# Miniprotein binders against a2bj90, part 188

Target 1, 235 residues: a2bj90
Amino acid sequence: MSRSARRKTSALNTVLRVVEVFASIQGEGPFTGTYSVFVRLAGCNLRCPFCDTRYAWSLEAGKPLGVEELVEEIARYEPSLVVITGGEPLLQRHPLNSLVEGLESLGLRVQLETNGILPAPARDEQLWRVYHVVSPKDVPVRVPGAKLHPSWVDYARATGRAWFKFLVANEQHVREVAEYVAKLGIPRSRVYIMPLTPEKLDMKELLELHSRIASLAVKWRLNFSPRLHLLVQLP
Key: E = the ipSAE of ESMFold2; O = the ipSAE of OpenDDE; V2 = 0.75 times the mean of E and O plus 0.25 times the DockQ between their complexes.

## First folded at step 22 (miniprotein)

Design UB3 (at its last look DockQ between E and O 0.95; V2 from the best seeds 0.87)
Fold by OpenDDE base, look of step 23:
Structure UB3 (fold): chain B 235 residues (1-235), chain A 84 residues (1-84)
Amino acid sequence: as target 1 above (235 residues)
Amino acid sequence: SEEIAKRAEEAIREAQELLKEVIERAKKTGDDELQWLAKLAEIYLRAAARAFQKGDYDKAEFYLDLALQIIEEAKEMLEELKRK
C-alpha cells in the first residue's frame, strides 16, 4: 500500500459528521444534573417516530469536523462531562474512538448515548473506557429494525460502565421492561425508565407525567430518568 | 397518499370519540388512576393529531396506537370498577 493510501485512510478516521456542539446540563440517566458539552453526531440507523432529533438522521445534516479541532472546541467549555449523542454515534465508530482518545488525554469524562443496535465496545477500543447509556428501541416501544445487541449486557457486566434507559408511557410498559431486563440478566440497578414525552407538552402535563412514571419506578424498584432539560427549559 | 391521510384522520376522530366517553365515565368514578389514564390518552391523542396536521403519518400512527392502548386499559378498568 502506497504512503498516499495510508495517509488517506488515516485522514478518514479523524473526521466526524457533527450536527451541533453545545453546553448544557445532562437531563437524562445516571449523570442527570451534570454540566456537559453535548456533541450531536449525524446519522442514525433507526427512524423512531417519537424522535426529537430527527434533524440528525441524515449524515449530510452534519458538518465534517476534524477530531483535533473538535477536542479543542469541547475543551474551551471546561465541561464536567462530554456527552456524545446524535442519531447513532456508533455509526462513526472509528473517528469516535479517536475523539475519545483526545478527550481522555485531557482528563475529560465521556458518556456515550446509543440505541444499542451496534456491538458494544471491544477491549482494544478507546470507547471501552467511557460510560455508556444504552437506549433500547425494541422494548417496550418497538421500533422496526431495533434489537439490542447482546454484547451490551456482557459489557455492562464486565465494566460497570453501562446503563439501560427505556422509554415508558404506563405501568404495562414498566412491567415489560422489568420482564425484559430479568430475562437478559441485567441488574435492576443499571435500569432507568424515562417518560415518553411527546413534543409541546405544557409544563403541568410534563410534570404530572414525570410524577406518574417516577412513582412506577419506585413501585417496580427501577431507577427513574427525568427529562430534566425539558423541565428546566434548557437545550 | 390522500387515502392514507383520510384513513388516519378518521381513526383519530374515532379515537377522540372513544376518549370522550372514557373521560366522561372516569369523572363519574372519582378514581384517580382511571382519570390519569384518560388524561394520558388525551396527551398522546393530541400528539397524534398534531403529527397528522404536519403530515408526519408515522408519528401520528405511533401516538394514535399508544392512545388507543391506554383507552382500552381505561375501559377495562371501568368495567372492573362496575363489578365492585
Scores: ipSAE 0.852, ipTM 0.936, lowest interface PAE 0.5, mean pLDDT 93
Fold by ESMFold2, look of step 22:
Structure UB3 (fold): chain B 235 residues (1-235), chain A 84 residues (1-84)
Amino acid sequence: as target 1 above (235 residues)
Amino acid sequence: SEEIAKRAEEAIREAQELLKEVIERAKKTGDDELQWLAKLAEIYLRAAARAFQKGDYDKAEFYLDLALQIIEEAKEMLEELKRK
């Protein structure tokens, strides 16, 4: 069985629980500004109080979609980037690897968003070859149970395909991030700080918060992540 | 529970009163960072109050704790500026 035939057979055997598929701009992290298709998977192993996507927490919020069907839907958008997000996508690890296989066979660039609690991809997984933005929730926001799995640091070092993104409110939070990443051996070039934006901020407040966190990023020599989609009012 | 909600409501009201004082004092200093801390505390305290009104007590407590931390930072900075 050829590599292409094996991939097709694998895709036909798996199903993902999907909350939504939509086109927009990647608003956060290293790929900010890229025309993207977002695939929001159901289920999460956290209940972050600040979560913007609570509707994806329950696995039952997702509808079952065959991986082959999903690949076809995504491809029709002709995306520059496919962003797999959720909930926590790694809760559906097996069919997720099948989806990645299908997308990569079409030459599509894939980025995963994860809270980093579950282990980084193994070398023999399709997920090994995609990009990852890891958003630890144990520092500075201190979500219970949100311990970053140490394999993500090893994975980032081995592959160069992972970045770490932290929600921060102020300089005290940035100090905590700086201490955390230094202790774990995460280089500054892989670290993003992003403003913690509650709901219902007006545009002036949103811009001011962005400005203050961006200034802190420069001061602390860290990368800055906007929440660009909020600024330009896209989903 | 009802007891947790009552405690949270009281804590939010107390924080709102404390913030009014901090905002006034920060304004008198003319210090940009201090005025921003006061505004930032107000942003998160407003988020806490809104979450509480909707019955989202986990979100309310999270933003309240954050607002209180920032209020304390502002109070410490006010005392430092007074000494200088």
Scores: ipSAE 0.862, ipTM 0.933, lowest interface PAE 0.6, mean pLDDT 92
ESMFold2 (binder alone), look of step 22: mean pLDDT 83; pTM 0.794
OpenDDE base, look of step 22: ipSAE 0.850; ipTM 0.936
ESMFold2, look of step 23: ipSAE 0.826; ipTM 0.919
ESMFold2 (binder alone), look of step 23: mean pLDDT 83; pTM 0.797

Design UB30 (at its last look DockQ between E and O 0.93; V2 from the best seeds 0.85)
Fold by ESMFold2, look of step 22:
Structure UB30 (fold): chain B 235 residues (1-235), chain A 84 residues (1-84)
Amino acid sequence: as target 1 above (235 residues)
Amino acid sequence: SEEIRKRAEEAIREAQELLKEVIERAKKTGDDELQWLAKLAEIYLRAAARAFQKGDYDKAEFYLDLALQIIEEAKEMIEEAKRK
């Protein structure tokens, strides 16, 4: 079989467990405000108490979709950004690399959201070339079993394609983040702090939390991430 | 674990009583930081209570612990101000 035929056959046999595909805006991190298609993959290696996407924890929550079929579905939205999220997308690493290959062949820009427990991409992976927003859950919020894999820092330094985003409630949390990233050698320019927002806050409370955390970001010379989709009531 | 659930309910009520004291002091002082800490504690304690009523006890415990840490910070500010 030719190289082209083998590659095509492999892509057709690769399946992802997908919970949902939908259009919205990216509300967090460095690409905030971008018209995006979200691909929520099933399965997670954490059980965060504050998780607002618990319906994606089990792999059984996802329906099996072929990679080529999924690429076609995503392309129909004409996205400016494809956000791969979940659960934890890296639990489906092999078919995820195939999805990324398909999306990149169409010139689509891709961002991955990960809790950083599994290792960063290797140079020979398609994931090497996409953007990553890494959200460690071992500081300042301490979720059992969470630990940032050290390869993410090496990957960020080597590629410039990773940012680190932390949920914070107050200045003590920001201090803990600052100490953590300094110890790991993560430059401040790659660090985002984001308000820890419980469900059912009214708009005034949401804005107050955003304002206070944004002020702390300025004080500590860190980047601020809103949760813009909450402010504008999009999914 | 019924005993643990009952203790969690009591812990939330105890935290609500502690918060009332912090809220009263924050209002009278006019201190911006104390008022902010009171608002923060209220937000997270309300989240804890809501999660508890829905049976989400791990979320309730998470937000209760956070609220209690903020209440403790506010109480220390009150005591430090009295020593000055």
Scores: ipSAE 0.808, ipTM 0.905, lowest interface PAE 0.7, mean pLDDT 90
Fold by OpenDDE base, look of step 22:
Structure UB30 (fold): chain B 235 residues (1-235), chain A 84 residues (1-84)
Amino acid sequence: as target 1 above (235 residues)
Amino acid sequence: SEEIRKRAEEAIREAQELLKEVIERAKKTGDDELQWLAKLAEIYLRAAARAFQKGDYDKAEFYLDLALQIIEEAKEMIEEAKRK
């Protein structure tokens, strides 16, 4: 391969399709309450009926941004955490590894949100070093084509840098989560249940749903993830 | 198709009738858990109806199925309470 071909392939690995970049509070999972910059990547391998970010499903919904430019943009917010989310961030795995390298070089902590369908990071990837919140879409709510890749369980055991977040509506869903994680050998300390909230829920109903699911989390000895951003009316 | 739309509209109406029965039973018994299940079913059924009105049939079906599951759980609870 000519030097020109290697330069063109290296340039392709340095561009991300980005829907939005914004500062907020992490509302979900183990980092709830953390001042964070969110990078929403474009493209998803699922079409979840309950998705609140459908505008990110197409790769074309994202603008092409260079990794260096994106690192500089993120750094200006002075975040306590960088949250990489979107449709499915791991669809852009190569430039995402370059982004993580850039962010880590500045001493920034990174957390990935993923649906867990694509393989977990390998040891030679920059993504190996970051935190991951895996949101399976096969239990208890079943999205067609969703299946947790087994390597996420292995990654969680090897690194301690993965958590699993499940959407639940009732006690039956919580039971199914408990059985599923037990079968996979996922420690309960790494499992979060989160309320399945439809759009345009009023604050009273939203709060009551949070309360009911939180009580089930205690009963079933699981961690509770709020949707804090919805409760405090942040992005 | 217009036929798919009509069937979905009928399914939502049937679910609304089933929910009405659960709500009336929840009011009569004063059972907190049954009242919550009735409210939860209402939340999801409203989400289904809103999705349907927007032509988002995948979302409508998803929330309808979820509402029906909660209604069935509430019915089972009602039948268990009658046997005690």
Scores: ipSAE 0.842, ipTM 0.932, lowest interface PAE 0.5, mean pLDDT 93
ESMFold2 (binder alone), look of step 22: mean pLDDT 82; pTM 0.778

Design UB31 (at its last fold request DockQ between E and O 0.92; V2 from the best seeds 0.87)
Fold by OpenDDE base, look of step 23:
Structure UB31 (fold): chain B 235 residues (1-235), chain A 84 residues (1-84)
Amino acid sequence: as target 1 above (235 residues)
Amino acid sequence: SEEIRKRAEEAIREAQELLKAVIELAKKTGDDELQWLAKLAEIYLRAAARAFQKGDYDKAEFYLDLALQIIEEAKEMLEELKRK
């Protein structure tokens, strides 16, 4: 392979397709309330009918951004956490490992949001060291083509750096989550239930839905994830 | 297709009629859980209707099916409350 071909392949591993970069408060999961920079990556392997970020589904919706430039942009916000989200971030796995390496070199904490369809990080990946919130789309709400990759259960057990966040509407959904995580051997302490909120819900209805699902979380001894950003009207 | 649109519109109308009946019965029982289920079904059915109006039929179907499931749960609860 010529020196030119090796340089072109190395350059491809250093570019991400990025939809947006913004600072806000993490509204969901174990890091709720944390001042965070969000990196929304382009491309998704699902077409969830309830997705609030449909604009990120196409890889073409993202701009190509170098990892080094992106690390510098993130660092300017002085974040307490970097949240990598999007469609499905693991579709850009190679440059994403390079991004994580860059961010960790600055002492920044990183959380990945993933649908859990793609394999969990291997021990040799930079992604192995970060936090992961896995949002399965096969239970209780079933998206076609969604299946949790079993390696996420193993990763969670091995590292203690993964949590599982499930969208729920009612008690039946919470029951299905409880049965599913029990069957997979996922500890309840790693499980979050989150309200399935449609777009343009009024604040009163949003609060009541949060209250009802939070009560179910207590009843079923599961963690509750708010949609805090919706409650406080942040991005 | 126009036929798919028409069927979806009919299904939403039927669900609205079912929901109206459940809401009226829920008001008569005074049961908080039943009233919540009726309200929850209304939330999702409104989401279905908004999606339908935007031509987002996948989202409309998803929220319609969810609303119908909640309506059925509310009906079962109503039947249980009538037997007590």
Scores: ipSAE 0.845, ipTM 0.932, lowest interface PAE 0.5, mean pLDDT 93
Fold by ESMFold2, look of step 22:
Structure UB31 (fold): chain B 235 residues (1-235), chain A 84 residues (1-84)
Amino acid sequence: as target 1 above (235 residues)
Amino acid sequence: SEEIRKRAEEAIREAQELLKAVIELAKKTGDDELQWLAKLAEIYLRAAARAFQKGDYDKAEFYLDLALQIIEEAKEMLEELKRK
């Protein structure tokens, strides 16, 4: 059976455990401001203390959806970008590749959000051709069990389709990020720093924290990621 | 769990007392960065206290540790400013 026929057969039978599907604006990273459909997959291999999507940690939090059904649901939104997030989406790698195949067949642009613990896509995966925002949790926040898989740096160099986004609170954190990315050989043009924003900040505090981190991004010649959805009060 | 909860509660109270002192001293200096560090520590300490009240002790510990690091940074800056 050919690779094309195998791919078609897999898509017909593949199921993803999905927590939610919704339309909003991508508020973070290189695609900030894009009208997007978010697909939150269940399951995570981390238990980050600052996680604001804890309801997606368990695989049991997701409902089973067929890939073809999910592609149809996503397409009805007419998105400019499909953001696959979670939990950790790469825990469902096989059916995720099938979803990407279906979305690509409709000409839809796809971005994956990942903590980078699992390896980057191989050349023969559908995921190879999508965009990735990798958020390592081993620096500066040092979440237990978090370690960036080295293949992500190689993948970013080979494809230009990966960026690295770090939560920071202050300049000490930015210094740690700068040292980390230099050690790994990650070019500054691929690095974003983003404010670590706990719940219940008022707008004044949100703006001031954004301003301070943005100033540090300029000082350290790194890219700045807002949390735009918080500033404009979207999910 | 009761012992862990009690220790966390004490640590938060101690951090709150330290922060009150740092905020007052930061105001006296008029230094923008020092006042920002004090405010930033307050932001994360509030997050720690809120998480503790909800029983989320991992989140509380994370934000408390972060607040304490920032309080220490502020104290070091205060000492440097005194040398001027």
Scores: ipSAE 0.863, ipTM 0.935, lowest interface PAE 0.6, mean pLDDT 92
ESMFold2 (binder alone), look of step 22: mean pLDDT 82; pTM 0.775
OpenDDE base, look of step 22: ipSAE 0.841; ipTM 0.931
ESMFold2, look of step 23: ipSAE 0.859; ipTM 0.934
ESMFold2 (binder alone), look of step 23: mean pLDDT 82; pTM 0.773
ESMFold2, fold request of step 24: ipSAE 0.860, 0.834, 0.842; ipTM 0.932, 0.922, 0.922
ESMFold2 (binder alone), fold request of step 24: mean pLDDT 82, 82, 82; pTM 0.775, 0.772, 0.769
OpenDDE base, fold request of step 24: ipSAE 0.837, 0.834, 0.833; ipTM 0.929, 0.926, 0.926

Design UB32 (at its last look DockQ between E and O 0.94; V2 from the best seeds 0.88)
Fold by ESMFold2, look of step 23:
Structure UB32 (fold): chain B 235 residues (1-235), chain A 84 residues (1-84)
Amino acid sequence: as target 1 above (235 residues)
Amino acid sequence: SEEIRKRAEEAIREAQELLKEVIERAKKTGDDELQWLAKLAEIYLRAAARAFQKGDYDKAEFYLDLALQIIAEALEMLEELKRK
């Protein structure tokens, strides 16, 4: 096969289906408040009823973009953090590893958001070296088909680069999370609880829900994640 | 189907009527946590009703079930307070 044909074949393996790229702040988890570029990948292996990004569920919702082109676009924003989200980004695992390689070559910090159904990165993947916020959907919010892959716990222990974030409505949910993470051996320092916020809450309701869940986080000795972007009305 | 939609609409309406009673009873107790549970149930039931009106029945069922669980918790607390 000619060098030109091999290059074209390789380029096809470095294409991602991307729904949107935009600048904002990271509103959730350990990097809350960081100036970020979000890369929303198409495709999801869940159909969460509370999902606010349903337009990313189908792989066909994304436009094909070459990894090199995407790296250049991201770099123009001069982000402090690149957040790869979706859908479920690990459905596009191979070209995603290529994207991570490109971003790391520019010294950019990368965080992945995942529902944790697909396995954690292997040591030989570029994804091994980035940060991960894992949001299981099997406890306490039980989404059909959701199940945390156990490799994420092993990965978190081995690397210290994964955190676990759970949507909760009330103390009963927090109790379920606490029991779940204790059973799995996930340290409390790696666990975040975050308010389950439906659409169209007014600011008073948003603040009260945040306050109540934050108080539970203190009571149960867990980390609290806001949904800061909702409070400040950013995407 | 149309029958499933009618049943879901009826379930939301029934939950709304029950919640009105729970809210009023919670206010009479003066108990902060009970009043919050009633408000929280109202938040999710409102989300269920909104989703239903938009034809998003999976979202409507999710929030309705959550609201009903919270209503059940509130009713249990109301019975405990009544016994005291």
Scores: ipSAE 0.855, ipTM 0.930, lowest interface PAE 0.6, mean pLDDT 92
Fold by OpenDDE base, look of step 23:
Structure UB32 (fold): chain B 235 residues (1-235), chain A 84 residues (1-84)
Amino acid sequence: as target 1 above (235 residues)
Amino acid sequence: SEEIRKRAEEAIREAQELLKEVIERAKKTGDDELQWLAKLAEIYLRAAARAFQKGDYDKAEFYLDLALQIIAEALEMLEELKRK
């Protein structure tokens, strides 16, 4: 293989399709309240009917950005956490490992948001070292083609750096989550339930829905994830 | 198709009628949980109707099905309260 072909293959592993980069407060999961830079990657392997970021579904919705340029852009915000989200970030797994390496070299903490369909990080990946919030789409809300990859349970057990976040509407959904995580051997301390909020919900209804789901979290001895950014009107 | 749109519109209307009945009956019981289920169903049914109006039929179907499940739960609870 010519020196030119090796340079072209190395260049492909250094470009991400990015929809947006912005600073805000992490509104969801174990890092709720953390000042964060969000990197929304383009492309998703699902078409969830309830998705609030459907503009990120197409890879073409993202601008190609170099990993080095993106690391420099993120670093300018002086974030307490870098949140990599999007459609499905693991669709860009190779350049994403390079991004994580760059961010970690600056001492930045990284959290990945994933739907858990693709395999968990292997020990030789840079992604092995970061935090993961896995949002299964097979329970209690069932999206066609969604299935949690078993390696996420193994990763969670091996590293303690994974949490599982489930969208719920009512107590029946919370029951289904409790049964599902028990069957998979996921510790309840790693499980979050989050209210399924439709778009354009008024603040009173949004707050009441949060209150009802939080009460169910206590009843079922699960962690509660707010949609804090919606409550405080941040991105 | 226009036929799929029409069927979805009819299903949303039927769910709205069922929800009206549930809301009226829930008010008579004074049960907080039942009143919440009725309100929750209303939230999702409004989401279905908004999605339908935008031509997002997958989202409309999703929220309609969710609303109907909650309406069914509320109706079951109403029948249990009548037996007590």
Scores: ipSAE 0.855, ipTM 0.940, lowest interface PAE 0.5, mean pLDDT 94
ESMFold2, look of step 22: ipSAE 0.851; ipTM 0.930
ESMFold2 (binder alone), look of step 22: mean pLDDT 84; pTM 0.810
OpenDDE base, look of step 22: ipSAE 0.853; ipTM 0.939
ESMFold2 (binder alone), look of step 23: mean pLDDT 84; pTM 0.811

Design UB4 (at its last look DockQ between E and O 0.92; V2 from the best seeds 0.87)
Fold by OpenDDE base, look of step 22:
Structure UB4 (fold): chain B 235 residues (1-235), chain A 84 residues (1-84)
Amino acid sequence: as target 1 above (235 residues)
Amino acid sequence: SEEARKEAEEAIREAQELLKEVIERAKKTGDDELQWLAKLAEIYLRAAARAFQKGDYDKAEFYLDLALQIIEEAKEMLEELKRK
C-alpha cells in the first residue's frame, strides 16, 4: 500500500459523526451523579419505538469531527467521566478506539453506552480498557432485530468493566430480567433495572414510577438505575 | 393507510374504555397495588394516544400493547381480590 493510501485510511479512522457534545450529570447506571461530558454519536442499528434520541438514528444527523479536535473539546469541560453514547456508538468502532486512546492519554475516564448487539471489545482494542453499560433491547421489551451479543457476558466476566441496564415497566418485566440474567450467568451485582418512562411524564408520575421500580429492584435483589437527569431537569 | 389509522384509533378508544372500567373497580377495592397498575396503564395509554396524534404509529402501537398488558394484569388482580 502506498504512503498516500495509508494516510487516507488513517484519516478515515480519525473522524466521528457527532450529534452533540454537552456537559451534565450522568443520570443512569453505575456512574449516576458523576459530572460528565456526553458525546452523542450519530447512527443506530435499531429503531426502538420508545427511543428518546431518535434524532441520532441517522449517520447524517451527525457532523464529522476529528478525534483530536473532539478530545480537545471534551478536555475543556474538565469532566470526571466521558460518556460516549448516541444511537449505537460501536457503529463507529474504528474512530471510537482512536477517541478512547486520546481521552485515556489525558487521564480521562470513559464510559460507553451500547445496546449490546455488536461484539464486545477485543483485548487489542482501546475500548477494552473503558467501562461499558450495555442496554439489551431483547428483554423484557423486545425490539425487532435486537439480540445481546454473547461476547458481552464474556467481557463482563474477564474485566469487571461491564454492567447491564434493562428497561422495565412492572414486576413481570423485572421477573423476565431476573430469569434472563440467571440463564446467561450475569451476576445480579452487574444488573440494573430502570423505569421505562414515556416522554412528557409529569414529575409526580415520574417520581411514583421511580419509587415503584426501585421497590421492585430491592424485592428482586437487583440494582436500580434512576433517570436522574429527568428528576433534576438536566440534559 | 387511512384504514390502519382508523383501526389504531379504535383500538386506543377501546383500551380507554377498558381502562375506565379498571380504574372504577380499582377505586372500590382500595388496593394500592391495583390502583398503581391502573395508573401505570393510564400513563402508557396516554403515551400511545400522544404518539398516534403525532403520526408516530410504531410508538403508538408499542405503548398501546404495553398498556393492554397492564390492563390485563389489573383485571387478573381484580379477580383474585374478589376470591378473598
Scores: ipSAE 0.856, ipTM 0.940, lowest interface PAE 0.5, mean pLDDT 94
Fold by ESMFold2, look of step 22:
Structure UB4 (fold): chain B 235 residues (1-235), chain A 84 residues (1-84)
Amino acid sequence: as target 1 above (235 residues)
Amino acid sequence: SEEARKEAEEAIREAQELLKEVIERAKKTGDDELQWLAKLAEIYLRAAARAFQKGDYDKAEFYLDLALQIIEEAKEMLEELKRK
């Protein structure tokens, strides 16, 4: 595929549908605590009942932004990490690869958040080189229509640039995650469990849930992901 | 449908009544894990009830199912403690 040739479709691929761009702290997964710029892309291929970001479900919720303009905006924050999230960012795969190319040309570190239904990056995609946090929704939370694409496991093994993050409520859920990742051959070192936190928890409840899930992570030899932004009350 | 809505409303009410009993029994045991399971069920059942009242029936069903699973786990643990 020639990147230097301009086509009518190339003009269409320089635009992303973006819900919001903002600076905060990455509160989840392997990069927890990192000063980040979040780019929330519109559109999702799931309707998770527990979704925190339902306002990003519709592609029409996004405003069209040129990729080059977006790169410049992101760079002005001087982020330590650029987190591309959504909705499901891989629904806008082609212009997303263009965004990644622009960010990488400036030496910016990029992480993608995905539900893993669409395939992992191919070797010739710019997305091949970024970090991915994959959050399957078929276990233990069992969202209808969710199914992790098997290419993510191959990608994780080949590159070391993918981690798998699971929402859990209790030890039964952790057991299900452990069985699931063992069946799929996902290395335990790449697995995070994270508390399933409904809305309106007070701080005592939030802290106790974190403590209980963290203890389970140690017991099951899995990594623990907080929802740090909730604990420190950041967006 | 209206029948499905009424069934969901009744299921939430039944779960709330069962949870009241589980909370009381858990408190009397003094067992930390059992008391946590009861509290965790309360957290998710509260989320289910809130979602139902807002008309978010998918969220309500999700959290209700989760709360019921945890209530069942707590009931089984109560039987284990009774055997001890």
Scores: ipSAE 0.847, ipTM 0.925, lowest interface PAE 0.6, mean pLDDT 91
ESMFold2 (binder alone), look of step 22: mean pLDDT 82; pTM 0.776

